VH-VL binders against Arf-GAP with Rho-GAP domain, ANK repeat and PH domain-containing protein 1 (ARAP1). Designs and how they scored, part 6

Target 1, 186 residues: Arf-GAP with Rho-GAP domain, ANK repeat and PH domain-containing protein 1 (ARAP1), of Homo sapiens (Human) (q96p48r954to1139)
Amino acid sequence: ASMGDTLSEQQLGDSDIPVIVYRCVDYITQCGLTSEGIYRKCGQTSKTQRLLESLRQDARSVHLKEGEQHVDDVSSALKRFLRDLPDGLFTRAQRLTWLEASEIEDEEEKVSRYRELLVRLPPVNRATVKALISHLYCVQCFSDTNQMNVHNLAIVFGPTLFQTDGQDYKAGRVVEDLINHYVVVF

## First folded at step 25 (VH-VL)

Design pa5 (from g5 with heavy chain F57K K58T)
Fold by ESMFold2, fold request of step 27:
Structure pa5 (fold): chain C 186 residues (1-186), chain A 121 residues (1-121), chain B 107 residues (1-107)
Amino acid sequence: as target 1 above (186 residues)
Amino acid sequence: QVQLVESGGGLVQPGGSLRLSCAASGFTFDYYYMNWVRQAPGKGLEWVSDIWGSGGKTYYADSVKGRFTISRDNSKNTLYLQMNSLRAEDTAVYYCARDLYTDLGWYFDSWGQGTLVTVSS
Amino acid sequence: DIELTQPPSVSVAPGQTARISCSGDNIGDKWVYWYQQKPGQAPVLVIYEDSDRPSGIPERFSGSNSGNTATLTISGTQAEDEADYYCQVWDSSSDYVFGGGTKLTVL
């Protein structure tokens, strides 16, 4: 029951969200929202890789249990999955357009452009972006405890989602904008 | 082009205070965590303190905890280190370093040239 | 926290291969970073994420990390490679940890 690496090759749940993404997000939501530095902290490389390999092979068969998986290993597996997508979550075709949209000066115009760009994503990509940003919005609601406000999450997820070397601030700005405007964008 | 310039070092007596500054340019300052790393004369590198991008969370090495305070002013693109109750062992060159995130780790991709702090009677 | 141990010095002849080790408990499960520091200068990153080179770092610099040992390798060592070299990890307790440093001498 081995699965491929691309988003289109993933097992999907009822909402068109890859099961691998749902499993990780659900686990972090139930066990990780109060963990200081969640997503900023990194798991062990070998444990992260083994977990990711299991999820890629058959995500439906993997059941994450509290106490059996460290939250940082699960968060790192999710980040690695997104980082390694061959075409990226926002697709190669749209990557530059998303980054350029972050530079729009007028906030209402910028939000409208993000909505337009979301409609252009393939359905699985769009559903996955919504699920991930919704999750990050939930994470920042606990920032008094976990210390991961919108800006801190954007610093981590910008390079991760846009697959950059971290030198370009625009990727972080897109993620920050999407979380800040979650209700009106989605 | 990333540039980090430290200032505020000098000679100070034990028990004294000193404030270091690091002027940043060439990047969007608040999108990066910032650090102080020090090096005593003839010794190796020692991490001192970390401050997160928005300035809300800070971490300190045990050797300086309670005496040093890291802060940042994102409107001025400036990192600070307030050093109180200084001791002879705090004598070092203090480097400002930019913390870069990618994949599964954080590392110091850009360093200033350092500012010398000497704690001596 | 993990403690990183480096040999205090390594000597090589010009054109030979230098290997600088960094030992720590299960360091292979962490990303390792290497910094070069020449006298009177700030450190410069030469290897990140175990084996990757920043732009402008010569191909003669390479790195590996497995088990309890990470290694910086400089093939075809040149006189300008003479410097102190530090390994660094980010520990799970939110600490940045440096090795003690290795002085590379090119004779």
Scores: ipSAE 0.520, ipTM 0.791, lowest interface PAE 2.5, mean pLDDT 88
Fold by OpenDDE, last read:
Structure pa5 (fold): chain C 186 residues (1-186), chain A 121 residues (1-121), chain B 107 residues (1-107)
Amino acid sequence: as target 1 above (186 residues)
Amino acid sequence: QVQLVESGGGLVQPGGSLRLSCAASGFTFDYYYMNWVRQAPGKGLEWVSDIWGSGGKTYYADSVKGRFTISRDNSKNTLYLQMNSLRAEDTAVYYCARDLYTDLGWYFDSWGQGTLVTVSS
Amino acid sequence: DIELTQPPSVSVAPGQTARISCSGDNIGDKWVYWYQQKPGQAPVLVIYEDSDRPSGIPERFSGSNSGNTATLTISGTQAEDEADYYCQVWDSSSDYVFGGGTKLTVL
């Protein structure tokens, strides 16, 4: 990719959020919040790949328009981008500590631990996590329509964000916790 | 190790009802979507129904819509399939299968041994 | 709705390469998954995401997917590979779609 493969090498917006993430999240917010099975449904490989390549090449020049891009292709592009991060969104170094944090039984202690872990993330990663979790919180607000409650989103994004094969439920648990405690964690 | 064990199969007359169960173990059940897949004797695999982890959303094949109901009890790590108005063409081995996610699809990484349902007069 | 077509049977001599096709409109735009089923047994996942092997699956199993055809390839086919093989995709309209299955006979 012309802009690099790592998160920090991407075109960044004003809030240290990669423009590629912003473009996808913005589009889904506008067009996909009430879409049944948003993020659960998968886009087509060719369309998703082309979009992702365009975004990686120059996210600032990509204009996603309603009706031209299927929301599932955009959501798939976002998920693939996050999944393909060389160091992962939560970084390889801290991955296990995040998963371990999900096992903390005391909710206050767990929230405190997540706060600590967030501080350990690079600024771009931290900003991206915050933006993504905020977006997912918004998505689940429409769960009566889109059927994607916090738990369902966690099942999808856990493996995506932690780059697992789906066998480790703790990844989903982390995402679930972050969405549920968004206000106090961030 | 992931284990799925189906039960409840048997012989039933057309128009009858049957309830299948699938006992899950070896994984955190509520964090996985679950499915029923059936296979008529000497035939291929046919997806029947799925249920999301929270148990709130279900989908069905057209062939069973209105007749079958998938459900789950996460507290018991058990998947169910209530089958009503059974027909001869419903005769099959019924498998429960764990559903895993990839960025462009869903697939079944774990299957039970299956339970035979025979609908015959 | 997408339909997946497989040859009903494929025969191969031991040690030779078996190829099982799965055809569908624009199947290359989807992940294809493959399952092996031996008589009286449940299906077993042998390929996911077109070409990746689950743990425990021999390296002789491989997969590819492009255009309208996905292919399961078994190099150096062994007697134990005799089974039915099913391709599967996920579709937003049809949910889970299976091919009709292919019986692989090792001569």
Scores: ipSAE 0.624, ipTM 0.880, lowest interface PAE 1.2, mean pLDDT 94
Fold by OpenDDE, look of step 26:
Structure pa5 (fold): chain C 186 residues (1-186), chain A 121 residues (1-121), chain B 107 residues (1-107)
Amino acid sequence: as target 1 above (186 residues)
Amino acid sequence: QVQLVESGGGLVQPGGSLRLSCAASGFTFDYYYMNWVRQAPGKGLEWVSDIWGSGGKTYYADSVKGRFTISRDNSKNTLYLQMNSLRAEDTAVYYCARDLYTDLGWYFDSWGQGTLVTVSS
Amino acid sequence: DIELTQPPSVSVAPGQTARISCSGDNIGDKWVYWYQQKPGQAPVLVIYEDSDRPSGIPERFSGSNSGNTATLTISGTQAEDEADYYCQVWDSSSDYVFGGGTKLTVL
């Protein structure tokens, strides 16, 4: 796989989650949950790029081990992968509907809307969103240590997942909502 | 459009205190990290401090640690910089700057016009 | 801590290409950002992520970054490009780091 490949064209695991996503999330879960500024801090471009290239070439053959990779390089690789998706994680067709959903004031209605939108996603996208949000929920549980609460994670991942370059706050709001309501949305 | 307007600058004696404000408009304030960057007369840019959107986490340059305090009121879309124990070397134009994130970096996409702080006896 | 070094001044004739360097240890492994500051004005972002231009920035502005040196290039330099230019990186240890700035004079 190379840059420009769709999410569904990636090597997929048994749960329809791209192996590249699983490898990164798994490693960060094991080694990065208590890392201060996890996902806010940036890796080195050369190391991040090399790792990402390896994962895209053959994610199944890449085995990330504790102490061998800097957690910030792995997190940067994951973010870059998600950012580089041609249609984005939430698909180009559904992107605006997700952002609009974030403007719903009634929480019950908003949760219902997110559930509806998740059903509209391709299976691989839906599975990946669930896995990612679950992971971020776990990350924020350690916010006292890593300083990454839900809001901070949303600021980072909003632009990444919706490819907005930080210009649209609604992207962050969607991510924030999904993390906060993870249990009832998924 | 994004607008940042600094105020509160002025003349102060060494050892004195001053509080700067930055009024933000044109964007959802609480979803952005905010920064203070200063520039001494005829000198370059120096990052001073940042505060995260939630208002909890703050960072400072070593040159101002223990003396300056950054804060924000998201309900008022306002950023603050409390400056205590001011020194002559703190003399500068102080800019309010909005922080944006990309996958491998943080940078300033929007700046205010700045407010001048002069520390002199 | 990373330090960024820029030449204090660069001169170029109108229509010629100006190049402003920003040197730092392994700067090629970081995103470099460039700001333009005209007299009495606030800085304006002209390059982000080494080589990308914000909306509204002329195509004559370009950037590159490799090894220990990032470069801001202004092709077909115009009188209005006369300004101070600053490079900037984000560092996990030093937070936001600026170069010393370069005064570009258009002769």
Scores: ipSAE 0.669, ipTM 0.889, lowest interface PAE 1.0, mean pLDDT 94
Fold by ESMFold2, last read:
Structure pa5 (fold): chain C 186 residues (1-186), chain A 121 residues (1-121), chain B 107 residues (1-107)
Amino acid sequence: as target 1 above (186 residues)
Amino acid sequence: QVQLVESGGGLVQPGGSLRLSCAASGFTFDYYYMNWVRQAPGKGLEWVSDIWGSGGKTYYADSVKGRFTISRDNSKNTLYLQMNSLRAEDTAVYYCARDLYTDLGWYFDSWGQGTLVTVSS
Amino acid sequence: DIELTQPPSVSVAPGQTARISCSGDNIGDKWVYWYQQKPGQAPVLVIYEDSDRPSGIPERFSGSNSGNTATLTISGTQAEDEADYYCQVWDSSSDYVFGGGTKLTVL
């Protein structure tokens, strides 16, 4: 799939998750959970670009092997893929509504609102959000070693998933809320 | 508008100590990593130290490791640099800088005006 | 850490193009950031991630990065562009490296 393709234009796995997302998440789960600063670190630009190009060409044919791909290059490729989605993971139509939901004071009301918004996402987007947040929950379980607690992950993934300039803390707040309430929301 | 205001600079003797502060306003402080960067008179910029948003992880340049301690109080929106065993080569303007993540990279998007530390006898 | 080398100074006439280099071993595999510092002022970011401009930075500022050299280019240089310019890269584990700086003089 070419750069600029929507999520539904990607090669999909059995549960409607893009294969490119699954490949990267699976690799980080196998090799990267104890890596200090995983997702915070930036991979080499040329290696990240080549990996992303091969995944976009034919994600099913790409097999990531320990020792052949640095975890930071894989994490950067995943983040770049999500950053470059034409309509974004949360869609442009819902982006503002997601950000406003982060300001709801009552925690139960906020969680209920996130669940409503998830139902309204396209099926591939919803499945991908669930897979990503589940993965980030696992990453933070190793935060004593990798230093990436929920808050640190939110700082990185907020701007990435909502495609912002990083000036707006609300994107990070949404990601933080989804990880913290993973069991109840999903 | 993002504002960063450093304070606590001054004249100290070699071997002395100082504590620098940086008061932050106009943004949600704990969602940003913070840094100290220094500039000796007539010289270029030198990174000193980084502290992550929740304050649990810190990094230091080799030139200051073991002598300087970065910390933050997120309840007061304040960044600190404790400087011990000061040397003449630590003489510099010390800048507080906000570390912004976007487009898959980290950079210093906002800087204070700096506070001067002079180490001399 | 990687060492970043910049020329100590560059001079251009008003309206001409200034090019400020930043050399480092395989710098093309890193994101490069450029800061402008006018006398008595704090640094200001003018280019991020090799070639992108923050909001409010004039289009005459551009950047490139490949191989062992990154370049800040200022086309149609104006008197207000007279400043010191620093390149910067980020290493893993939050180690930031600055170049030595280049003084741009506009005559």
Scores: ipSAE 0.609, ipTM 0.828, lowest interface PAE 1.9, mean pLDDT 89

Design pa5 (from g5 with heavy chain F57K K58T)
Fold by OpenDDE, last read:
Structure pa5 (fold): chain C 186 residues (1-186), chain A 121 residues (1-121), chain B 107 residues (1-107)
Amino acid sequence: as target 1 above (186 residues)
Amino acid sequence: QVQLVESGGGLVQPGGSLRLSCAASGFTFDYYYMNWVRQAPGKGLEWVSDIWGSGGKTYYADSVKGRFTISRDNSKNTLYLQMNSLRAEDTAVYYCARDLYTDLGWYFDSWGQGTLVTVSS
Amino acid sequence: DIELTQPPSVSVAPGQTARISCSGDNIGDKWVYWYQQKPGQAPVLVIYEDSDRPSGIPERFSGSNSGNTATLTISGTQAEDEADYYCQVWDSSSDYVFGGGTKLTVL
């Protein structure tokens, strides 16, 4: 796999989750949940890039161990991977519909809309979104320690996942909604 | 269109206090980190402070820690900077700046026109 | 802590290429952002993520970052490009770090 490969072209695990995503999420879950500013802090570009290249080349052969990789490099690798997806995690075709869904005022209607949109995603994308949002839900559970509440995570991941360069708040809103309603949406 | 308008600058004596405001419009204010950046006359840019969108986390440059307090009222789309124990070296144009995130960095995509703070006896 | 060093001034004739450097230890491991500031005006973002241009920024503006030096390049420099230019990085220890700024004079 190389830069430019689609999400479905990645090495996939048993649950259709790219191994690259699993490796990063797993490591951060083990080592980064209580890290202050997790996902807000940026790793070093060179280290992040090297890790990302390794993961893209053969994610199954990459073993992240505590103490060997800085958690911020791993988190940055994950964010970069997601940001660099050719069609984005929510796909190019569905991107705008997700953003529009964030503007629904009725919460029940909004949740229903998100459920509908999830079904429209390719299986790998859907599985990846679920895994990522689940992970972020876990991260925010430690917000008292890591300072990354749902809103803060949304600010970071909105632009990343929707490739909006941070100018569209709706991207963050989607992520915020998905985290807040994780239990009922997924 | 993103707009940031600073106000509250003026002349103060050393040891005095001043409160700056930044009125934001043209974007959903609470989903962005906001910052103060200052520029002394004829000098470069210096980051002063930032505040997260939720308003719960703040950071300060060492030069202003303990003296300045950044805050925000998301309901009013307004950023504040309470400046206490002002010093001559605090003399600067103070800019309000919107903070954007990229996967490996934070930067300022929008700036106000600034408000001048002069600390002099 | 990272420190960013810029030349105090750069001069270029109209139509020529201006290059403004921003040096820092392992700056290539960070995203570099560039701001233009004209006299009496607020800074304006002209480059983000080393080499990307915001909407509205002329194509003559470009950026690169490698090793210990980031460079803002203005090809076909115009009189209107005369300004101060600042590089900036984000650092986990220092938060936002600016270079000292470079005054670009168009002769």
Scores: ipSAE 0.609, ipTM 0.876, lowest interface PAE 1.2, mean pLDDT 94
Fold by ESMFold2, last read:
Structure pa5 (fold): chain C 186 residues (1-186), chain A 121 residues (1-121), chain B 107 residues (1-107)
Amino acid sequence: as target 1 above (186 residues)
Amino acid sequence: QVQLVESGGGLVQPGGSLRLSCAASGFTFDYYYMNWVRQAPGKGLEWVSDIWGSGGKTYYADSVKGRFTISRDNSKNTLYLQMNSLRAEDTAVYYCARDLYTDLGWYFDSWGQGTLVTVSS
Amino acid sequence: DIELTQPPSVSVAPGQTARISCSGDNIGDKWVYWYQQKPGQAPVLVIYEDSDRPSGIPERFSGSNSGNTATLTISGTQAEDEADYYCQVWDSSSDYVFGGGTKLTVL
């Protein structure tokens, strides 16, 4: 789980999802769903960095304990992990294709294109996308309390997952589309 | 090409009101949080207010809380600042700024040229 | 909320290294952003996330952040670098905080 490792080089759980992703998602699900601005807020850099170092060294040995880790530090660690993936969650090879798919005007055609692109992702990447989007769908279910509706989550996760400088809305559109159409796409 | 154009500045007496507008173009407006930042003549930058992309959540500096209201109309790609109970210390150039997210932080990547508000007389 | 302190001015000769400090309680636990503002112009981002450069910013601009001090460093300072420089942090309470600004003069 060294810095710069691809998803396939990570410690994987039973469902072929990186343990580091599972640990963070599980903690946010238990402790962070009602936290205002979850994922929009940033944790403290020293605490986030230390947590990331521990998770990268041996994610299986890290246990996130309620009261010991601030939710924003855990959410920031997850985002940094995804941002730092050498090939990215959606892979460098498919990045532009995913972004271009967001511009398809016909909604049914767009959804069909997303399903096609998901099938072409490496298995670990596909499982991780599904797990992450499922989690974000759950987060937005509490948006009346946490203020993180689909659109707000997309603003944060678009640049994070596609590793962009945030200048282009298309990355956010992909994330928004995947959350909105979770049941049909996955 | 990202463009932000402020308008609505001018001279106003203490206790008066003024509404600023910021016309946005060249980007998908609702995918970005927007801010007002002001700069008094010869002074530094001061953050004023933030509004989230969908317009549902707003934040204010203590110096303007209760007097200023930030809003946006995503159908018109326009950001607003309603300024009430104006004071001499509100005299400044007011910039609108696009808020950009990259890993673990937010920053202002695009700024308008500003509109001057003078509170005097 | 954190308070950010910058020196009012820094002077350097062309080709020298300029260092502009930004002091704040535990600023090393926050990401620091640096803006350049030339007279009559809007600010421009020159450093983000403590040390990263946006596309189009010369390599002579660098940054660091540790403990209670963040520093913008300009190596091989050029006349065009003469400007006001502001540090900024994002606070966990959704507040943006700017330093008071530093006027860089290139003699």
Scores: ipSAE 0.511, ipTM 0.785, lowest interface PAE 2.5, mean pLDDT 88

